# VH-VL binders against Peptidoglycan editing factor PgeF (pgeF), part 42

Target 1, 264 residues: Peptidoglycan editing factor PgeF (pgeF), of Synechocystis sp. (p74606)
Amino acid sequence: MTMGDDLWGWQNINGSPYLTCALLAPWPHAFFTRAFYPQLPEQLITYLDPQGKAFRVKQVHGDVTLTATEIGQTPLAPDSTHPPADGIISDAPHQGVWVASADCTPVLIGDLIGKRVAAIHAGWRGTKARIVPKTIDKFLALGSELKDLRVALGPAIAGEVYQVDPWVALEVGQSVQAVQKLATEEQQWDHLSTMVNPPVLPDAEPEKYRLDVRRINQLQLLELGFAQEQIAVAPHCTFQMEELFFSYRRTHTKEVQWSGIVSY
Short names: E, the ipSAE of ESMFold2; O, the ipSAE of ESMFold2 at other seeds; V2, 0.75 times the mean of E and O plus 0.25 times the DockQ between their complexes.

## First folded at step 20 (VH-VL; framework fv_canakinumab)

Design o4 (from z3 with heavy chain A33D T105S; at its last look DockQ between E and O 0.87; V2 from the best seeds 0.00; counts 0 for: pae O 2.2 > 2)
Fold by ESMFold2 at other seeds, look of step 20:
Structure o4 (fold): chain C 264 residues (1-264), chain A 124 residues (1-124), chain B 107 residues (1-107)
Amino acid sequence: as target 1 above (264 residues)
Amino acid sequence: QVQLVESGGGVVQPGRSLRLSCAASGFTFSYYDMHWVRQAPGKGLEWVAIIWYDGDNEYYADSVKGRFTISRDNSKNTLYLQMNGLRAEDTAVYYCARQYEDWSSDEYLPFDYWGQGTLVTVSS
Amino acid sequence: EIVLTQSPDFQSVTPKEKVTITCRASQSIGTSLHWYQQKPDQSPKLLIKWASQSISGVPSRFSGSGSGTDFTLTINSLEAEDAAAYYCHQTYRLPHTFGPGTKVDIK
């Protein structure tokens, strides 16, 4: 019944821990911890694939996913070394696709048959905009089949501590089509708060709620037709596990960890 | 160098409309959430509205909700404020402000660059 | 709506002396409190973010502290160029609000 916890393994490089997911075992991948700071994907990829080339984007909390080819073809703004996007999908072997996070959800995807991999940065704004479903649509447009995809939702701020305004909780919750279809906001709130493993939890402070962004992304995937065994959700909280992860909510500083996956 | 330049202020009668513009340069405008903040003569600062980097989400202070519309044209690097049904209490210098950017976070953030402001006077 | 109050409204301070400005929130806002300086006839300038974090290019004589409902901006040795209004600003929730300001003048 409990699927997420037994899929996650701690690995170690020179005393520095990182996390892997069994659903992604065919691909070199990692959800790195703060112990790897300040290393960048260009260095980190050598731990995963010495032949690999790292691909990154300028994350803007949006809903755009670029292929590795599109990244190379996109003109750069003067104030950025990378094109704007929040997801990357591979289009050749030995491409490492990477996202940074410090509370937002890093999502890694592999295609068992089509060989494509993806990394997505999914904060609440990108989740509201349905970046994960839009990236799945891009896999399908490139010839992938839904049944062949494996998705890992990595360490992020946990719903039990992620305090947000009520309008944030509601608008992100409405990104789940089953919620959006309900006739009234009262029905939408009731659904979000009373379902099994609810994505919206009460907060002790007036005019606040708690939001489980990983659970919302999981619900979006399930309504696309994913089977539960195709999705792994990390139980790790970046806010609460200070020894392992940076958290923007905790410190309001710009340090991040990187998560990446390499195509074969 | 980041630059924000407001324009479109002036003197108008109560009930009338004005449209403010804010021309942005020296940064990639489409990466940033933008705000309007106003300051009545001799008074403090009042937040007015926010618009997200892509122009698709807007939020307003209660004092202007239903009367003001924030918008942006990323192809022209310009932020707008359409002000309808103007009242005497809307008299203020209007600033556009750029939200501080931290690409790893989607928290509400302070404003790191402000324009010089444009004066709107609503005559009674 | 979260109301911010500031104290004092006005202070006239001898150069090189310490200035202390307080901001109080009507409810707990964690560290979602920022400070701005507005010199005469100028636009606001961000001084301190997240209650206590420095901003590049802001002189080290400016510091901030506090959390929850009580916050302090300190100027450790006042310079003539620091004559200005100072505002606190909360970003804990919408609508974001500012304090009424504290005017600091040189004696």
Scores: ipSAE 0.801, ipTM 0.898, lowest interface PAE 1.3, mean pLDDT 93
Fold by ESMFold2, look of step 20:
Structure o4 (fold): chain C 264 residues (1-264), chain A 124 residues (1-124), chain B 107 residues (1-107)
Amino acid sequence: as target 1 above (264 residues)
Amino acid sequence: QVQLVESGGGVVQPGRSLRLSCAASGFTFSYYDMHWVRQAPGKGLEWVAIIWYDGDNEYYADSVKGRFTISRDNSKNTLYLQMNGLRAEDTAVYYCARQYEDWSSDEYLPFDYWGQGTLVTVSS
Amino acid sequence: EIVLTQSPDFQSVTPKEKVTITCRASQSIGTSLHWYQQKPDQSPKLLIKWASQSISGVPSRFSGSGSGTDFTLTINSLEAEDAAAYYCHQTYRLPHTFGPGTKVDIK
């Protein structure tokens, strides 16, 4: 049996498919596809919780996660309707937290005991800055316990096709502490390219590499002490699966899909 | 209305330093990666440096690496370029440029707004 | 470092005629190629992103095409205000680089 793959299920609303994860079954949630465009979280939440209130942020590819309360307390810039952040944690029932993506990793998190949920937008810049571990730290500071957390890393651009500059691959790889501790860059490259399920793959172009951002986020979680069964990684590639997902790398257009999870 | 205004240019001798400023207005400066681009008299455009929206990362062209430092102060909506060890080949109009912002993307993007430029002349 | 070349270096063109400017990259860069216009004594202005995508507020007479190593900027019917230098710009990799420019004048 393939771990992770058995956790992912396709659902349908009037012919429009979306994806759910068994680890997050206690919470209404979805990784929506392009079929739901141009619907926004304020509409999409009605499919998950008609009583729910949608929360979202102005994603800036950073490392900040806000609670729903902090979103309401943050003054807005004149040219923005949402405060800047790349993650959201719920702090009351019936709060839907949402992130948009078109290749970056949407991460949904649930706390089985503490009831808090989160959505994180993790591109390579946010992954380098360790937004996922920082969000886990915020869960713990709010009273969650690591053993109660369940994490789903959703559809994103796959490492097999995500060509990046060498400095990007290396700097994102250094966000894994086991890599950072190595004495030389040669050792760091060797570790990143030869470990089981390596996050850095060769590219046909000698001055490019391929980077698996979901794998890096998974490694960061494992280093924090998560068990494998607490983490689900979607096998879906937004670049390769054009019928289902928008991909900025593929088209360089602004369309996105939304992923969200609702607290109870 | 997006506005970028460079200042601090002038005539200096080789080996000296200058600090350029770029005042930003009409947009939320802290959301945008910013660049310096220069243009020698009668020549084309040359990319100089980038700094990320939060000021935490910067990258340089090889021609200026180790001599120039890009920085920003988001509380003052100002981008800076510290130019040390100036050489004759650094003579140029220096533009600050705003990177196009496509909030769902982690790609390198083109520059949608440019300042009017400030002239730096390095001559003995 | 990716080198961009442009041709021609200079064009003198009668108004309302079609202008074609080419940019060639030293290696394949997909569609990570953008075009700028710089009028005399002015700052550059973004015209086309990602080889062929239009920019809001740019006249529709400007269009771009190409991928890989060969790219073209086209002005379908030249207007007097289009006299300028035109630059291609790659964002495939750091460091970013520009082409050397193509100067377009009115005959």
Scores: ipSAE 0.802, ipTM 0.900, lowest interface PAE 1.3, mean pLDDT 93
ESMFold2 (binder alone), look of step 20: mean pLDDT 92; pTM 0.942
ESMFold2, look of step 22: ipSAE 0.713; ipTM 0.875
ESMFold2 (binder alone), look of step 22: mean pLDDT 92; pTM 0.943
ESMFold2 at other seeds, look of step 22: ipSAE 0.640; ipTM 0.854

Design o5 (from z3 with heavy chain A33D, light chain Y92H; at its last read DockQ between E and O 0.86; V2 from the best seeds 0.84)
Fold by ESMFold2 at other seeds, fold request of step 24:
Structure o5 (fold): chain C 264 residues (1-264), chain A 124 residues (1-124), chain B 107 residues (1-107)
Amino acid sequence: as target 1 above (264 residues)
Amino acid sequence: QVQLVESGGGVVQPGRSLRLSCAASGFTFSYYDMHWVRQAPGKGLEWVAIIWYDGDNEYYADSVKGRFTISRDNSKNTLYLQMNGLRAEDTAVYYCARQYEDWSTDEYLPFDYWGQGTLVTVSS
Amino acid sequence: EIVLTQSPDFQSVTPKEKVTITCRASQSIGTSLHWYQQKPDQSPKLLIKWASQSISGVPSRFSGSGSGTDFTLTINSLEAEDAAAYYCHQTHRLPHTFGPGTKVDIK
């Protein structure tokens, strides 16, 4: 299987496009587009697995990942129908795990041997807090092996357009161990801005930077020991591709697209 | 009904300390980032600090950094502001404020509910 | 940090008339500008978010407009209970900053 765009395929249901990743071919999965709005995971799962049950969470931009069982065991607040988390791991067959996004990175994970799947919502706050590595740790604690995992980082706001304050770019960048270990902030900035495919880019506005959150998450995975071939990164930008995706940065409205993966 | 009630204000000498509390009710406190904002008598609003919903991250205005500490206890639905090294310029009504919740984004957001405020007066 | 200015400082307005309050930012902030009302002896209340978006429970006579550096809060047909101070608030960059306020009284 080749790297880059060859891993990503457009699919269509009744004229509505959605995206799939070849690394996740063993599992029914999708990065849905805005064309499916306002359908929710409970409806969307029927396109992927008529036997499937949908699981979702109240996303709080944190670093917590729950198993499907833990979702059912978590007491609900009076004003909420879902427990707070930003990631879900399956723990039985025919479980669909789902996250919503409108610029934040949807991450789908499959375990080829252990059969567990996960969906993660990774914005810059969750990426700073290392939600993806923490979810990988949870896979390992449940008996998965790193070599069996396949990870797809889906459509999100691209680094080329994602303007942030300097402290955001730096603190998210420091979530990468190679950056964290550098002695000074000047060295950390230099590393983040000059590496191949840099996660931090300049911005025309003084005291702003541009941040590639997908690239930071990719770097975190590589440092855990993933091979390049285990990770796919979508090139699609939710901000720039208005016809396909909602973007909070573009409109400041609550509409989202859903991404999900179903265990077998 | 969302309620935020500040307490702990009073008159204190420069250089002393004071701890403010904000009791939250009518919403799930642990889902929300919380802020302190102050208003000097007859003046406008000045942002003081934010703490994230889980208490793990805090950010401060330069005017208070190193002297004030924002904290929270989610088990008690309470937000705190520890104010050390108080100065005359810290005299203000202090409000706790709840950040608007929008689960679809981690952008900086406005504040949808505010407490009634507690007055801190720093004078000799 | 981003400085916000407001005009006018004070208005005395006849009931049922339109009130216009302006906020100007020291640099472009897109639509990252929000409006609050503070009645005497009360907490600030969020009226408008993201320059022009309505808030549930806020009367429809309140509206906002603008982008970049120039923003406007409009009260169509002023009511007696609208006598208050009004503040703009930017979220483009930390620290959060507010305008100095506009006081609106009923004539």
Scores: ipSAE 0.866, ipTM 0.924, lowest interface PAE 0.9, mean pLDDT 94
Fold by ESMFold2, fold request of step 24:
Structure o5 (fold): chain C 264 residues (1-264), chain A 124 residues (1-124), chain B 107 residues (1-107)
Amino acid sequence: as target 1 above (264 residues)
Amino acid sequence: QVQLVESGGGVVQPGRSLRLSCAASGFTFSYYDMHWVRQAPGKGLEWVAIIWYDGDNEYYADSVKGRFTISRDNSKNTLYLQMNGLRAEDTAVYYCARQYEDWSTDEYLPFDYWGQGTLVTVSS
Amino acid sequence: EIVLTQSPDFQSVTPKEKVTITCRASQSIGTSLHWYQQKPDQSPKLLIKWASQSISGVPSRFSGSGSGTDFTLTINSLEAEDAAAYYCHQTHRLPHTFGPGTKVDIK
């Protein structure tokens, strides 16, 4: 038994399972499974809030987070139905904010006092670019206080199986300030591979490493001053749990699951 | 209709520079990672470089690192390759290539559209 | 750097017959292998992704198979317009690498 396991609960709608996090209990939210494919956020939100309006973005693996108002104000490209971004913050009640994933980390955030919620899509490119800290900065700029935020990092590909090239592991690892400030790359590698719950693991293939993107995002949040109790990290692996999740690494197809949270 | 049109190729002496351009049309250029790939006469394909959709990150093959610079101007829908310190082994047709779009992943991906290429010949 | 080899280098084939082209990787690459067709004086065209996945607009006579180190592109019934060079491409690690090509011609 671990604290992480106690925070995560399975729910069911008509035989289809989805995951919730106790840290986000004040808000309707879900990390949906593959069982809900091909339903879209506009349909899925009805399971969470019949009054809710769904907001989503054209995910580009970047570091931009938009408010719901900014989404409505962003001109669309001719071949796109959504503005480019990888995160969304609510700015009114009954707004559902949504991200899709198939190995990248879905991050849901709630503000207990300011009542804003967010959804972030954090793959390794967005994690390298520090999309989560940038989104936290946006919460603070909107009047939130760090102590009031609760963050859940949902199902994603686990570090134990996420093989990457060395340069990916190093560049993503350098997004952690404690790593970045070390004088040499040798020191950076050593720190990333020997700390408690290391985000970088060895791989049997020469010149490959394994990268825990959720752990990197957790480290980024801790450096911002979050307490451990404000952050929940799902133990679920999208690659290994094929009955529950799509994984791009596993199938190389565009099927995704959606994760969302609704403001009140 | 997706189109990629390279220009700027020519004959140059070793040690000189050239700048290649790739004009993109028929798609939202700023949403796609872009590549340069070259093909020496009568030979196979060799990857040269990638630039991410927003222009903020670039990666190079070892054979060109330090000499070539990939860049893009999303306002002009144009990809560039600045080639400095050219060598005989850089002689090739240079293709501009669009990465297959898959918003659901940041895995390395194949290239779904290629320009017609521009020939660079480096000879003394 | 992952080296890809292809066989045969050249194949002259009677129309309507089956063409088989192989690609071998210097190490296991799972299914991270893609196939391109390059017709004379043209740029490459993506035919197959991830070893066996079809591409919209590519005729169904083209298929791919394999995993690990050994991969095959098959043209089930060769058409005149299929005379071209065929390249495999791996995306298991950077740098991207390609096979040396297989030229297919009509007898």
Scores: ipSAE 0.874, ipTM 0.927, lowest interface PAE 0.9, mean pLDDT 94
ESMFold2, look of step 20: ipSAE 0.672; ipTM 0.837
ESMFold2 (binder alone), look of step 20: mean pLDDT 92; pTM 0.944
ESMFold2 at other seeds, look of step 20: ipSAE 0.849; ipTM 0.914
ESMFold2, look of step 23: ipSAE 0.862; ipTM 0.918
ESMFold2 (binder alone), look of step 23: mean pLDDT 92; pTM 0.944
ESMFold2 at other seeds, look of step 23: ipSAE 0.776; ipTM 0.884
ESMFold2, fold request of step 24: ipSAE 0.787, 0.853; ipTM 0.894, 0.918
ESMFold2 (binder alone), fold request of step 24: mean pLDDT 92, 92, 92; pTM 0.943, 0.943, 0.941
ESMFold2 at other seeds, fold request of step 24: ipSAE 0.832, 0.787; ipTM 0.912, 0.899
ESMFold2, last read: ipSAE 0.811, 0.799, 0.800; ipTM 0.891, 0.901, 0.905
ESMFold2 (binder alone), last read: mean pLDDT 92, 92, 92; pTM 0.942, 0.943, 0.943
ESMFold2 at other seeds, last read: ipSAE 0.858, 0.848, 0.808; ipTM 0.915, 0.916, 0.906

Design o6 (from z3 with heavy chain A33D Q99H; at its last fold request DockQ between E and O 0.82; V2 from the best seeds 0.00; counts 0 for: pae E 2.1 > 2)
Fold by ESMFold2, look of step 20:
Structure o6 (fold): chain C 264 residues (1-264), chain A 124 residues (1-124), chain B 107 residues (1-107)
Amino acid sequence: as target 1 above (264 residues)
Amino acid sequence: QVQLVESGGGVVQPGRSLRLSCAASGFTFSYYDMHWVRQAPGKGLEWVAIIWYDGDNEYYADSVKGRFTISRDNSKNTLYLQMNGLRAEDTAVYYCARHYEDWSTDEYLPFDYWGQGTLVTVSS
Amino acid sequence: EIVLTQSPDFQSVTPKEKVTITCRASQSIGTSLHWYQQKPDQSPKLLIKWASQSISGVPSRFSGSGSGTDFTLTINSLEAEDAAAYYCHQTYRLPHTFGPGTKVDIK
């Protein structure tokens, strides 16, 4: 038996693996793999809650999170079957909230006391716009307390392989308020590249950097006052683990995996 | 049917200003980043600028930075390019372009729809 | 800035023959290279994305290949309507850049 942290567990349905997080054990949840493609949340939810209703959004890489009720109240654009957003919070029992990803970070959140759950799609544009902190603010506005929240940052493209332009690395890094408040860009770069587990890594190509978007989201949560123990970060890289995950950076194709969590 | 229509081109003297418009229809304009691309007569294509779907971020080619301003009005489904301090080398057909529709990514994307272009001539 | 070059500048080609157009990047850009067709007096049209991926509505005679620094657009059996300029386009980083173009004409 392992005495250390083993927050991430592989599960199986008929030979198809999916990932769960121990911090979210109270809620049916999954970070599904490519093995479940082309199943959609309306089908996938039956593995988690046969009584559940799936909620999803038209992801636009923005900073908006909707409640399940707000999804039903939002008029649809003519060319879309779902309202635009990149996060969903449950507001009743048996609601499954879902996001798709193929390198962007899927974030699942549970409220141990308030019972609300959330799913967030956090790419670098949404991370720059602070979608995760804005979703936490929405939990608090709905009556949740920060100490009761548990957050899992799921499989995504790893910083060690996520090559980006320098301006992307800097602007996403500036979404961390401790970085933004530094007086010069020199200080900002230095901080981003020299802290423990740095979110910005060098690239062999001098006009590129590598960006750990999961680490930036983790830093945003820590600055809001989360304890380290409230946050789990998956080590799994969608780009490098080709047998398990689709990756847009790897193939430039539309396939995605789904991640979801169901309320009681 | 996706349609992009540029307007506002014409002949202007060096140092003067001009504002281009691009009217969008047939898609939800506010979901897409939009670009300007120009083509000097008899020459190739040159990327000019991008504006994000919500209008909050803009980026420019070095050749136009400080002189051109990209903007959008999502309530009117219209993209703009304000061109100040025009120079002879700005003479071109100006196209607006929409990025390829792929919602699974925030990678830089190629352009799947282009307008018909509007000619700007900067001549003494 | 990433410089793209194209070869040849111009081709005059007999119908039904194979056309090959090359694009070379000044540094490795993976597969972040796309191809456009521009017919006379028309705006550009996307033909190939990500070096080799098909675009809906583009005839199957058009194909792309390559990665890194060297890329090829192939027209397997030239049709009269394919007389146009062809441009490569990189999206590896900002600023986006285009190749100088290759004009293809019918003999």
Scores: ipSAE 0.788, ipTM 0.898, lowest interface PAE 1.3, mean pLDDT 93
Fold by ESMFold2 at other seeds, look of step 20:
Structure o6 (fold): chain C 264 residues (1-264), chain A 124 residues (1-124), chain B 107 residues (1-107)
Amino acid sequence: as target 1 above (264 residues)
Amino acid sequence: QVQLVESGGGVVQPGRSLRLSCAASGFTFSYYDMHWVRQAPGKGLEWVAIIWYDGDNEYYADSVKGRFTISRDNSKNTLYLQMNGLRAEDTAVYYCARHYEDWSTDEYLPFDYWGQGTLVTVSS
Amino acid sequence: EIVLTQSPDFQSVTPKEKVTITCRASQSIGTSLHWYQQKPDQSPKLLIKWASQSISGVPSRFSGSGSGTDFTLTINSLEAEDAAAYYCHQTYRLPHTFGPGTKVDIK
């Protein structure tokens, strides 16, 4: 349709492309590509807000989201420079919140009225543990209203290529409350496989399925009461678009891209 | 330097129970999934179980499911294996193992550090 | 469950010669195959990850290749300290499984 059709825009810095989302236009933000590697958030934030301070975490594929204040209050392990978490919410102006990814879903969130922003790293383990809904609950506890939130699910591995074990597909699918409540696993599989834009797809190999983690996160948000127009889902696949993105599934190497959003 | 030290092995009669411990040091234990792997005398390696970094998820090999329980105490940097209903075929050296340190993924990972192992012998 | 087989079971090799060890999977596992060395009375040590990727601190004489169902570990010039058992390990799915091992001795 007209609204929501052209939400994703390519931007350029000195020949290096990055992606922005129209739902997040009020905030400086970016889903950076591999072209910016090995720059870190402390450098990347200068493209978005020269007076901004970058916040990041030690991502452990969990379900914890910290505020910028909580990051400063969390004791560090002896061999770590960042506290463990997979999401960050701003709590003052000029705070850039950042996550790294190489197939896992980077999620950026803005509050049009409350002005706070968030970045979330949502792989299949964090999605199973419902990190996105838990972060939304934290926004609400801080005084945000659901109708004011805008969510962008960035470039990640596409469901059509993301081969997983059956138990992974089922357990991640069960993180959708409508699925969890069904009486049998047969009903759960049927629901996950036959709905419009199904999050679980068949695979040619026996005992494998394909899982759309972005679609699962979208379903979790819809169940919380988000309208479709509050959610943007990037069509970009980190695995298939190798000239633009690193993908762990493709190369099994540690390189990542960064995504960030800045409050003001 | 990363160290994993198993303890609690010994000689036990069939049907009895035993609890193994694995003390971790030199890394932040609570960030890592942990595994148990066993090796019967003169035999190859057999994966036993995994527990996630926070202790919330566990998965087992069919050969031990229902009899063994993997657990962890992150405040003590210790991994455990409770072994009930022990059988002669459970006789093995038991290793604890840490997954490879790669933080850009939630893929299944190989094991970069192993303990020295503790011998469990089940015999009458 | 994915069954891994290894060949040969045992190999006695002249020092400085090339050693080739094969691992075959019962189904395609992409590159989700890793190699370990286990010296007598020691725990396993990771040598190669993801079929062919090197591990820091492992001598460059060790290399891996293959994808799908057929994988190879190569020791380009055998040294005395390389006498050990070698295991392949798949992480394509749970349960993780290992090959039965290949013992390598020095002639």
Scores: ipSAE 0.797, ipTM 0.902, lowest interface PAE 1.3, mean pLDDT 93
ESMFold2 (binder alone), look of step 20: mean pLDDT 93; pTM 0.952
ESMFold2, look of step 22: ipSAE 0.616; ipTM 0.846
ESMFold2 (binder alone), look of step 22: mean pLDDT 93; pTM 0.951
ESMFold2 at other seeds, look of step 22: ipSAE 0.626; ipTM 0.851
ESMFold2, fold request of step 24: ipSAE 0.593, 0.644, 0.676; ipTM 0.838, 0.849, 0.865
ESMFold2 (binder alone), fold request of step 24: mean pLDDT 92, 93, 93; pTM 0.943, 0.952, 0.953
ESMFold2 at other seeds, fold request of step 24: ipSAE 0.634, 0.544, 0.788; ipTM 0.855, 0.825, 0.897

